# Ledger of designs, part 110: VH-VL binders against q0aze0

Target 1, 268 residues: q0aze0
Amino acid sequence: MKIILVNNRFKENTEKKAQEIAGQLSALNVEVIIDNGLDEPYAGTVDFIMVLGGDGTMLRAARRYGQRAIPVLGVNMGTVGFLSNIEINELAEYLPLILREEYSLEARMMLEVAVFQQQSLLTRVFCLNELLLRSNSPRMLSFALEISGQKLEPYRGDGLIVSTTTGSTAYSLSAGGPIADPQLDAFIVTPVASHIINKRPLVVSPEREISLHLLEEREAIIGIDGQIKMDFGAENRVLIKRAPHPLLMVNLKAKPFFTSIDRSLQRQ

## First folded at step 4 (VH-VL)

Design m6 (framework fv_bermekimab)
Fold by ESMFold2-Fast, scan of step 4:
Parts: structure tokens; C-alpha cells; sequence
Structure m6 (fold): chain C 268 residues (1-268), chain A 123 residues (1-123), chain B 107 residues (1-107)
């Protein structure tokens, strides 16, 4: 069995814990590859991915490995979040089930984001939560939103979020989007602080293609999962569609999504 | 910088054929949808046909459907309009126009136009 | 087909005047409307797109407004170079259609 341990290079206590876990796994004849974010993603075949950290570390793991159809387990290190399944102090208890492959998998859709300059592909990136388009200046944006070739009324405002259902509890929620069952597949299109027209969030089939481009020469950025920023100008177009593979999340214990979100919503 | 230059207009007899060309320069022609728009002498503008950036989709006004064929050669930056079974009501200046945005799935507005080429009929 | 009706067909104006041209669509077209200026013997020039967005290089005296079916083009202070014919165009669906034009001429 070969396992990738994904951790955060800037948290020394997490790095030490990753080394301890790697030692424990090696003692059980498991080959371990540690990915702390410094190098290129491991290119070889692996059987399992264990993410040690909070939601941010899981989002990075999903971008690096989510399209490989490899089981991914989120192990929480004490950070509040939605993407982990077990706590670090539970790992020893569940490790035998992991090694015997006694777990279920939950498929979580991902976005494929393709950024073009005219018709030339500049980059393709995958993400688990959302793409954000926003102004990089005090000027509001004017942009075109198209869904499967259908032109919607031009948007004027601070920006737009295109989210997965997993991302419904992330930035989309803060912008007024709905809470979605992450087991459903859908795009959620949420306006950010519209100043001109009262726009509503849209829930759209994940089989549709969504495209965005600026109608005026403005400086804008696109953000991916709150971790990657890219410049976006009037020469650019972004195409968003369902990624070829969902992220396969390991389910070792029932994690009560609705109870967790209900608790979260009680906070101010 | 951006230029579109039409050619091929002239005097024809009803029922005959004519081929118009539009040569593009100053932009990446293969990235834009392009259109033909005509204007009869002293009259308003009438959209005639459109072609996608890669030639995959073509659209026609009902008045020319089945008689006109739009095509493009991206290697030479040329747009064509093959006009068959010409009628007197096809008399017009024909403009080549670039779509205002290079979005793959749709067209928008006409941000740059050529000078036009006149198609007229002999008696 | 979506029919675009412009009014007036012509307007007589003097330099410095405010000129308003209207365009009505036979169906709802959201904000998918553009305005063009055409001078005699010349090709049209895009002034405004998406009903209210000013094309780069177009003077700020030109403005557009409206949504759905009713649209206006306003020239706040007419200049000598603004005497021309103006056309609206819907981009909501094929076939694309133009209004009949409004000629802005000297008094």
C-alpha cells in the first residue's frame, strides 16, 4: 500500500505529526510519500491520500490529486471545517479499516476552470469549492454570463461566484448563496454585492457550461478556492464545467453535515 | 490597427452568382466570429449571416437562407459570402463586421466594420 | 423575428442640444442592445453595447439606458460631428435585427 500524506509546510507542529504518522505507517509496511506543498505533486500511482489539516489543506489536495480517482481522507488537526471526516486523535482507531479498505466513498463534484486569452488556452485548473470573479480596482465590473450558450442579462457589480455544492458553505454562503447538500451535483451562481440590478443566486445543472468575460476594459481577478489568484482582463474568457472526475472522499464515520451546518448558522 | 476590407462586389444579372471576400488584419482572425451585414441604397441595416471562429456554426437571415453560403479561411484571414440565385432585392452595400467579443459559444455586437462592397444589378 | 422600432425617424437639432432617440423591441431582449452611428458613405460605428456600456473611445456625451423592451440613446450636448443616422440592434437571438434608423440633421 502506498499513501500520500498531505500537510502544511508552514505549520511545524503539523509537520512533526506527519513524520510521526509516516513512521507508524512504515512500521505497518505502508510506503509513505509526504507532500508538504513545496514540490510538484507526486507523479506515481498511490492507493490512498491522507490530508492532515483543515479545509484549506484539503482544497490544495483536491487541486493536486482530485482528478486521479484515489480515495482521499480528511483528518482534522483541530481546525473547524466541513471537509474532514475524522479527528487526528481518532486515526489510530480507524487505521486498521483504512488498511483493509473497509470504508465507503462519497463523490464530490469538482469544477474544471479553463482560462483563455481569446481562443488560446492559458491554463486549466480544477477546484473543489468555487471560482470567484471580482474587480481588482474601485470600479465595478460589467461582464457577460453565459450558461450553455444562453446569454443572461449583463451583470454589473463587484463580482460573481460559481460554486460546487461542496462550496455552498464557503464563499458562496457569505455572499448570500443557498446551502446545498454536497451529495447533490449542481453549479451555484451567486452575485457579489450587486449595485445596479437585484440579482438572485442560480442553481444550475452541472452538465451545463458557464462562461464569463468582461464587457469593459477593467482590471479584475479570478480566485480559485480562495487560494489561487489570476489576473483577468477584457482579453480573457473563462469557461467553467464539471471536472471529468469527482473527488472521492473517504467516509469512515457518519459526519452529520446538516447538524454541523445548523450549529454553524447559530453563530453570529 | 483592426482592418476589414471587402471585395468582390459588382454588377450582376438576376439568377446569377457572386462571391464576396473580406480580408482581415490587425487581430487574431481565427479567434472571432464574423458577420455580413447589408444596406440597400438609402435604407437601413440588415443582418445577413454569421460564422463562428472555427467555421463550425453558421447562421443566416431567412431572406437569404438556401441561396447564400458563408465560409472562412483562417489560414488566410479571409471571410467569404457565396451568393447564388441573386435577386433584385439583394441590391445593397455588403459590410463585413467583427463580433465584439471572442466568446466561443455566442455572438454579441459589431465592433469593427469594413468599408463595404456594392452589389447591383444590370437590366 | 424580433422587430426593432425606432423613433423618431428624424430629428432636427442644433449644436449644444440634447437629443434623445428611442428603440422598442417587439419581445423582451434583456439588455442585449447596441447603438451604432453611421455617417453618409461610411460604415457604422459601435457607440454603446449591452444597453448602457460606452464603447472605448466614444465621447461621454453619449449614453444609453433601458432594459427589457424599451431603450434610449441620449446625446447630452450635440456636436457638429454628431449629425448622422443612429441605429439600435438587438443581440438577444438570431436573426439579429436593427431598428429603422434615426437621422439627426441640422435645423
Amino acid sequence: as target 1 above (268 residues)
Amino acid sequence: QVQLVESGGGVVQPGRSLRLSCTASGFTFSSYAVHWVRQAPGKGLEWVAAIWYDGSNKYYAESVKGRFTISRDNSKNILFLQMDSLRLEDTAVYYCARDSFYVKGTTYYFDYWGQGTLVTFSS
Amino acid sequence: DIQMTQSPSSVSASVGDRVTITCRASQGISSWLAWYQQKPGKAPKLLIYAASSLQSGVPSRFSGSGSGSDFTLTISSLQPEDFATYYCQQANSFPYTFGGGTKVEHK
Scores: ipSAE 0.023, ipTM 0.582, lowest interface PAE 8.1, mean pLDDT 87

Design m7 (framework fv_bermekimab)
Fold by ESMFold2-Fast, scan of step 4:
Structure m7 (fold): chain C 268 residues (1-268), chain A 123 residues (1-123), chain B 107 residues (1-107)
Amino acid sequence: as target 1 above (268 residues)
Amino acid sequence: QVQLVESGGGVVQPGRSLRLSCTASGFTFSSYAVHWVRQAPGKGLEWVAAIWYDGSNKYYAESVKGRFTISRDNSKNILFLQMDSLRLEDTAVYYCARVLYYGEGTYSPFDYWGQGTLVTFSS
Amino acid sequence: DIQMTQSPSSVSASVGDRVTITCRASQGISSWLAWYQQKPGKAPKLLIYAASSLQSGVPSRFSGSGSGSDFTLTISSLQPEDFATYYCQQANSFPYTFGGGTKVEHK
């Protein structure tokens, strides 16, 4: 068995803990590759991905490896989040089940984001939570939203979020979007501080293609999962669609999504 | 051991061209965005240009847009800056620096810089 | 473009002094700010990233604080090797912009 351990090199003690876990796995005849962000994504065949950290580390792992159809387990090492399944102090208990492949998989849709400059593809990125288009100045944006070739009336405001259902509890929630069951496949399109009062969040089929472009030159940014930023101008266009493969999240114990989100909202 | 080594600087006449290179070693070059930052003699730091890890996205400071072209060769671990229509205001030490954008909710800094290469003008 | 205003432009200090340097962004940049140290004739060295995170190998006397548009770098007890020029840098959006620098000089 070959496992990738994903950790965040910018957090204290995470590399030391990754090395300790790698040693434990190696003692069980598991081949271990550590991805702490210093190297390119491991290109070889792997059986399992273990993410050591919070939701942010899981989002990075999903962008790097989510399209490979490999089981991914989130192991929490600190602040409670939505994307981890077990705590680090529970790993020893669950490790035998991991090695015997005695777990279920939950498929989570991902976004495929393609950014163009004029007619040329600049980049293609996958993400688990959302794409954010936002103004980077005090001036509001004027932009066009197209859904499967249908042009909506122009948007005016601070921006727009295109989210997966997994991302419904992230930035989309803060902008007034709905809480969605992550078992559903859908795009959630949430306006950010729209000047048009009737612009509501939209929940659309994941088979739809969504495109965005500015109607006039403004300082704007495209954000991916809150971790990647790109300048976005009137010469740019972004196309968003369902990624070819979902992220396969390992479920070793019951995840009470609705009670967890309910408690989170009460705690603010 | 991470190293970035710039070369290609020198004395040039206004209106001419130079190509700077930055050779990377000690890390997986293709996993990092790389930037050019310059510093005029006795002055502060000025960001010049950036290129994403796969070469797909390029960004330029307004003062050099249309005159400078950033590129990279991941097979040789080399970053380039083609500088056309050079002006006296381009006089500076040019540094290359790396950035890793992937982290847990945090932006990666310029964590390693080269030693710099000087671009000056004759007469 | 985001303008980074750094103050003071220079400060005279003695070994053991507390030194404070400020940096103001012309618009909100969240915590996406780094601090660099540059010694004469050398390339800049990263001290702090994400406004308050200390880079590995950097002494604990260096600390950063702030969010949004106002940021501070503090050196709690200045050492001989700390006489240098310090720069802030925003990484919120392109073009990336630097402060004008603060030169920490011998009194």
Scores: ipSAE 0.000, ipTM 0.406, lowest interface PAE 14.7, mean pLDDT 84

Design m8 (framework fv_bermekimab)
Fold by ESMFold2-Fast, scan of step 4:
Formats: C-alpha cells, structure tokens, sequence
Structure m8 (fold): chain C 268 residues (1-268), chain A 122 residues (1-122), chain B 107 residues (1-107)
C-alpha cells in the first residue's frame, strides 16, 4: 500500500506529527510519500491520501489530488473543521480499518475554473469550495454573469462568489448565501455587497456553465478557495463548470453535518 | 537545498534595455510563483513583478507596467525580467524571490537570491 | 494601494535589550503580514508570516503580534547577529507592499 501524507510545512506541530505517523506506517510495510506543500504533487499511483491538519490543508489536498479518484481522509489536528472525519488521537484506533479498506466514501463535487485573456487560456484550476471575484480597490465592479449562455442583467457591487455545496459554509455563507447539504451537487452563486437589494443567491444545476467578465476597466482579482489570487481585468473572462471527478472523502465514523453546522452557527 | 541565483545586472544608459535572469534549484520550479523585488541604494524594498508557476499570469507594479516583462522557462528553471526604457529611478539591486504556492496567493517570500545590481553611468 | 508605515525608522539598542518595531497598514489586512530581516549587503530573510507564525529555523526570541491594521515585531533579548534592518510586508491585496524599514543599530 502507498499513502500520501499531506501536511502544512508552515505549521511546526503538524510537520513533527507527520514524520511520526510516516514512521509508524513504514513499520507496517506501507510506503509513505510526504506532501508538505513544497514540491509539485506526487505524480505516481497511490492507494490513499491522509490529510493532517485543518480545512485549509484539505482544500490544498483537494486541488492537488481531488481529480484522481483516490480516497482522501481528513485527520483533525486541533480546531474543529468541516472537512475532517477523525481526530489525531483516534488515528491508531482507525488505522487497521484504513489498511483493510473498511470504510465508506462520500463524493464531494469540485469546480473547474478556466481563466482566459481574450481567446487564450491562461490557467485551469480545480477547487473544492469556491471562486471569488472581487474588486482590488475601493471602487465597485460592474460585471456580466452568464449561465449556460443566458445573459443576466449586469451586476454592480463588490463581487460575486461561485461555490460548491461544500463551499456553502465558507465565504458564500459570510456573503449571505444558503447552507447547502454537501451531498447535493449544485452551484451557489452569491453576490458580494450588491448595489441592487434584490440580487439574491442563485442555486443552479451543476451541469450549467457559468462565465464572468468585467463591463468596465477595473482592477479586480479572482480568488480560489481563499488560497490562490490572480489579476482579473476587462480583457479577462472566467469559465466555471463542474470538475470531471468529485473528491472522494473517507467516512470512518458518523459526522453529522446538520448538527455540526447548527452548533457552529449558535456560537458565531 | 533551495537556491536562487540572479545574473544580468550591470551599468546601463537611460533609455536602454537589460535582461535579468534567475536560475532556480532545489525545488520543483514549475510548481511555484516567483517574483522580482528591488531595492534602491540605501532605500527599502519594492515589489516589481510576479509570474505564476505555469507562466499563465503576470503581475506588475504600476511604476514598471509597459516597460518590464516577466517570463519563465520551466524546462531550464530560469526566471527572466526584460527591462525596457530604463530610467534612473530603476537603479536598484534586483532580487529573485520564491512564493510559497503554485499561484501568488501566499505572496510572502521564503527564499531570496543574492541580488544583481542595475545602475547607470554618470 | 495599501500603504505600510513602520516606526521607528531606526532604534539604537544594546545586546540583551528588548526591541519592539511597529507596522501600520492604511486599511485592514487581517493577519496577512510577514516580517523580514536584512543584514547589510545581504538578501532579506523571512522571519514571521501570517503576523505571528515563526518561520522554521528562526530563533524563538523573535515574535510577531497584531491583526487588522496594527502589528508588532518583538526581539525579546537582542543578540549581536540581530543588528539589521527589519521590514514588514502585507500580502492581503495586490500590489504587495513593504514598510519603509526599521534599522536596529548599536548604541
């Protein structure tokens, strides 16, 4: 068996624990590849991906490996998150089940984001939570939104979020978007500080294509999962569609989404 | 062992061009955004330009837009800065700096080269 | 653009002193701030990222604090190798901007 351990190099507590776990797995004849974010994603075949850290580390793992249809387990190292399944102090208990492949998988949709300059593809990125279009200055944006070729009335405001259902509890929630069952596949389109009061979040089929472009020359950015930023100007266009493969999340124990989010909202 | 080594600096006349290079080793070059940061003699640091890991996105400080072009050759692990229409205000040590992510969303710099000086004759 | 203002521009200190450097952003940058050390004739070296996270290999006498618009770098007990210029840098918004620097010099 070959396992990738994904950790955050920039968290000292996580790096030491990753090395300890790698040693334990090697003692059980498991080949271990450490991905601490410094090199490109491991290109070889692997059987399992174990993510040590918080939701941010899981988002990185999803961008790097989510399209490979490999089981991914989130192991929480500290604060409560939505993307982990077990706690680090439970790993020893669950490790035999992992090695025997005694677990279920939950599929989570991902976004495919393609950014163009005029007619040329600049970059293609996959993500688990969302794309954010926002102004890079105090000035509001004027931008066009198209859904499967249907042109909506122009938007004016600070920006727009296009989210997966998994991302419904991230930036989309802060902008007034709905909480979505992550077992559903849908895009959630949430305006950020729209000038028009009745611009509401939209929930649309994941089979649709969403495109965005600026109607005025402004300095704007595209943000991906809150971790990747890129310039976005009037000559740019972004195309968003459902990624070819969902992220396959490992489920070793029941983690009730609705009671977890309810508790979180009562405290925040 | 991460290393960045700049070259191509020198003495130039106003209005002329220079091309700076930065050779990278010790990490997967194509997986990281890389930047140029400059420092005028006796002054502070100023960010100049950035390029994403794939080379698909470029960013420029307003002071150099239209005059400088950042590019990279991922097959050779080399970053370039083509500097056209040089002005006296461009006098500085130019540093190559590594970002922490494939794209510029991390955008603090964990490794720096030793720098290459660009200056003007009398 | 976000303007970063450092104070003081210079500070005279002796080995063993506690040194405090401040950095103020013209608008909120959350915790998206890094600190660098630069010795004469050398490239900058990363000390702290995300306002308070110590870079691997950096001595524990260095610490960072703050959020929003006001940030502080502290050296708890200055060592001979710490005489240098220190810079803050925001990475909340493009274009990324540095403070003017604070020179820590011998008293």
Amino acid sequence: as target 1 above (268 residues)
Amino acid sequence: QVQLVESGGGVVQPGRSLRLSCTASGFTFSSYAVHWVRQAPGKGLEWVAAISGSGGSTYYAESVKGRFTISRDNSKNILFLQMDSLRLEDTAVYYCAKDLVYYGSGTYFDYWGQGTLVTFSS
Amino acid sequence: DIQMTQSPSSVSASVGDRVTITCRASQSISSWLAWYQQKPGKAPKLLIYKASSLESGVPSRFSGSGSGSDFTLTISSLQPEDFATYYCQQYDSYPWTFGGGTKVEHK
Scores: ipSAE 0.000, ipTM 0.404, lowest interface PAE 15.8, mean pLDDT 85

Design m9 (framework fv_bermekimab)
Fold by ESMFold2-Fast, scan of step 4:
Structure m9 (fold): chain C 268 residues (1-268), chain A 123 residues (1-123), chain B 107 residues (1-107)
Amino acid sequence: as target 1 above (268 residues)
Amino acid sequence: QVQLVESGGGVVQPGRSLRLSCTASGFTFSSYAVHWVRQAPGKGLEWVAAISGSGGSTYYAESVKGRFTISRDNSKNILFLQMDSLRLEDTAVYYCAKERYYDTLTGYFVDYWGQGTLVTFSS
Amino acid sequence: DIQMTQSPSSVSASVGDRVTITCRASQSISSWLAWYQQKPGKAPKLLIYKASSLESGVPSRFSGSGSGSDFTLTISSLQPEDFATYYCQQYDSYPWTFGGGTKVEHK
């Protein structure tokens, strides 16, 4: 068995715990690869991915490894979040189940994002929550949205979010998007501060292709999961589609989504 | 170990069609983009087409656009190249090639090639 | 399209020689360049990716350098199994383009 431990080297608590856990797993004849986010993703085959940290660490793991159809377990290190399943102090209790492969998997859709300049592919990334198009200045953007070849009326405002259902509680929620059941597969298209009042969030089939480009020369940014930032100009086009594989999240312990989000909304 | 095995090449008449196949093993086929690259006798390498892991995105060299169609069957680990309206200029060994999977920020390149299959024309 | 120009088209060398092959892109490709070795009748084999990263299992006598538009493949001490044709390839943008090849042959 080979396991990747994903952590953040610059967070001292998670680095120490990653080394400790790696030692424990090695003693059980498990080969361990530590990914602290600073190097390229491990290119070899692995059987399991353990993410040590909060939701941000899970988002990084999903971008790096989510397309490999490998079980991914979120282990919370004390930060409240939605993407972890167990707490670090519970890991010893659940480790025998992990090694015997006695757990269920929950599939979470991901986005495939391809950014072009003319005919050239500049970058292709995967993400779990969302793509954000936004202005990099106080000026509003004018941009075109096309869904499966259908051209919509132009958008004008601060930007647009294209989100997974998992991402419905992240930036999309802050911009007025709906809360979606993570068990549903759908794209949620949420305008950010639209000047045109009749622009509403859209919920569309995950089989749709979504394309975006600017209608005016502006300085804009494409943001991925709030962690990757790329310049986006009038000569750029972005194509968004369902990623080939969902993220396979390990479920060792029941987490009630609806009561958790309802409680969070009432208190925050 | 990674293996790519091409088949379907042969002798054709100009204007006819031919379908090439490439059977993949030793890796998770649906996680990797795959390419067709050809080489005319005594000449260098020429990229022909690419398809993303999901099959949702396809890319073509201008010389084959509208004539060739790349597709894949991820349930059977097979890559296809449907070649229509074949021309003498299409004479080549056709290689199936696998991309190395990395985060897009680190780029992509070909890490494994098949043995190739020859497409040629009779008088 | 990005044009890839390799120089020389051929080089005559003896075992133990240092061989240098250059590749020039018509526009900047950052470090998105790979080098392949092809022996007669065989498929190409990856040697170097990202301009300077040596593929696992490739002998350390092979090295790559360069960024932007100018790149070099060096074989520090040519061995009998190194007589082959070498190709550079940019993977910065589609269409992917290859250099014309450099044949390393016996003196």
Scores: ipSAE 0.000, ipTM 0.396, lowest interface PAE 14.6, mean pLDDT 85

Design o5 (framework fv_oberotatug)
Fold by OpenDDE, second read of step 5:
Structure o5 (fold): chain C 268 residues (1-268), chain A 126 residues (1-126), chain B 107 residues (1-107)
Amino acid sequence: as target 1 above (268 residues)
Amino acid sequence: EVQLVESGGGLVKPGGSLRLSCAASGFTFSNAWMSWVRQAPGKGLEWVGRIKSKTDGGTTDYAAPVQGRFTISRDDSKNTLYLQMNSLKTEDTAVYYCTTDRLYYGSGTFYGMDVWGQGTLVTVSS
Amino acid sequence: DVQMTQSPSSLSASVGDRVTITCRASQGISSWLSWYQQRPGKAPNLLIYAASSLQSGVPSRFSGSGSGTDFTLTISTLQPEDFATYYCQQANSFPLTFGQGTKVEIK
């Protein structure tokens, strides 16, 4: 078995823990690779991904490795979030199950985000939570939203969020979006401070495609999972689809999502 | 239990060739990076070279003193690591150890050589 | 290449003593430093990796510290089986390089 440990390079305690775990796994005849915030994702093959940290680390891991259809386990290291399955102090207990591959998997839909300049592709990213379009100035944006070729009335406001159901408890929630069951596949389209005060979030089928572009020459940005930032102008467009592969999240420990929402949200 | 067993050492004349083998057991050999380390009699340890797993590209790196003369290879079907030594010099006289490199940093470096064989002696002498 | 310099080259100690060995790198190697123990006529054994992490099965009397260029291996209470030669090794960059070794002898 070959395992990659993904930690946060900006948190020394996660690096140290990754080193310790690597030693333990080695003693159990497991090959281990540590991704401590590498510039590029590890290119080799692995059988299992263990994420050490919080939701942010999981989001990064998902963007880096989620398309490979490899089991991903979130191991929480003292943070509050929605994407970790077990606590670091529980790892020893569950390690035998991991090595024997005695766990269940939960498929989580990811977004495929493509940003274009005219007809040229600038970047394509798979992400777990959301795509954000927002103004880079105090002025509101005017932008067009198209869903499966259906053109909606122009949006005016600070921006727009297109989120997975996993991301529904992230920025979308703060912007007034609904909380969605993570086991449901859907897009959540949440306006950010819309000029139309009654503009409601949309729940959209994962089979549809979503496109965004500006209707005026304004400075805007695209944000992905709150970690990637790109300039976005009138000559750009973004296309959002369901990613071809879901993130395979390891489920070792049952976590009651709905009964823990209030608790988790209050602690964030 | 992880085990490494070197073989193929012996006496050879300067300019000669020798091929060392390392038989691995107790772990998934095909996934592991492997290294050779040598130790001249009464001297310290010297890294010789490394080979990555096939899935990680199967590439090799060598120390400068052996570059161009030594070749590291592997046969995953036989769980065996090899060191082909050509154009041998008297200064190549050493006990040669094979080691596992199972703890990687994503950059390609490893934390430590956690398992060593018992070594095989290579003597280069006229 | 990164040069590793150990100090001292040799030392004499008694059972029960506290022993300290230092290793200095010619350039910064972060925490990519391992310590090995080699008993006479035996292959080296990994003691510590990543500067301060104990390899599985290694007694807790062994400890490592340091980062950057200066590192230390400490044996808190020397045992009879600890008389050996110790090597530091950097894994920060290729080629991998070892210190010249420190021989711990019985007084």
Scores: ipSAE 0.010, ipTM 0.513, lowest interface PAE 9.7, mean pLDDT 91
Fold by ESMFold2-Fast, scan of step 4:
Structure o5 (fold): chain C 268 residues (1-268), chain A 126 residues (1-126), chain B 107 residues (1-107)
Amino acid sequence: as target 1 above (268 residues)
Amino acid sequence: EVQLVESGGGLVKPGGSLRLSCAASGFTFSNAWMSWVRQAPGKGLEWVGRIKSKTDGGTTDYAAPVQGRFTISRDDSKNTLYLQMNSLKTEDTAVYYCTTDRLYYGSGTFYGMDVWGQGTLVTVSS
Amino acid sequence: DVQMTQSPSSLSASVGDRVTITCRASQGISSWLSWYQQRPGKAPNLLIYAASSLQSGVPSRFSGSGSGTDFTLTISTLQPEDFATYYCQQANSFPLTFGQGTKVEIK
């Protein structure tokens, strides 16, 4: 069995804990690869991915490995997040189940984001939460949104978010988007500080293709899961589709989504 | 918008004190390790010191030239970083930048000193 | 303290040129090195972190390489906006230290 341990090198306690866990797994004849985020993603075949850290570390793991159809387990260290399933002090209890592959998988849709300069593909990335188009200056953007060939009236404002249902509780929520059951597959399209009063969040089929481009020369950026930032100008176009593979999240322990989000919204 | 804005610079006599402030917006300040970096007129960048996030211990580290004279603190409830400068010397004259040392922004992570303020000038002169 | 020495201290180049800047650490710093660009009158901006990782939004003409004590920043095809001062910085041990800077000037 080969397992990738994903951690955050800049968290001193997390790096040491990853090394300790790697030693424990090695003693059980598990081959372990450490991914601290600074190197290229491991290119070889692996059987399982264990993410040690918070939601940010899970988002990085999803971007790097989510399209490989490999089970991914979030192990919380410190502050409870939405994307972790078990706590670090529970790992020893659940490790036999992991090694026997006795767990269920929850599929979470991902976005495929392709950025073009005119007709040339510049980059293609995947993400779990959202793509953000935003102004990089105090000036508002003027931009075009097209959904499966249907051209909407131009948008004016600070930007737009295209989110998965998993991302509905992240940046989309802050911008006024709906809370979505993560078991649903849908795009949530949420305007950021729109200057057009009747622009509302849209919930659309995940089979649709969404495209964005600027109608005026402006300083703008494309943000991916809050981790990747790319300049976006009037010669650029972005195409957003459902990614070919969902992220396969490991469920060893039931996590009640609705009660968790309810407590979070009430600041309890 | 992710932004850092310094304030509090000005002219002070040798032996005097100043407190610089750095107002952070557009990211989760409480998760960031923050640094102060200075640049004397026409010179290169010099690291002054840093403060870790509370989760990582909230400890401070300082460069030798400022040890014992400067104190870095943070107020996470106000999203503000501070540099208290005491016993100022003419060689402390510089533009002072606040910057992220390590940044955990919402659902993501920025590495290195990704976010910088515009700087505030401190002049120590008789 | 880890001393960071850049070479050259300044260079003159033309648009389209390949520019190489080196940085040497006085002791091993693994890959804990970042590169920054500072345009005249502006704050620095991060180009490269972890010796070779390109910061999001930074053009692909910038690249970093090296580990241990010897590091290189390369600009494959110099553009007008690249005339600036470049700094390396180590984060392996405190105090954090910067190189003295390399000024890239128009020929």
Scores: ipSAE 0.000, ipTM 0.375, lowest interface PAE 17.4, mean pLDDT 85

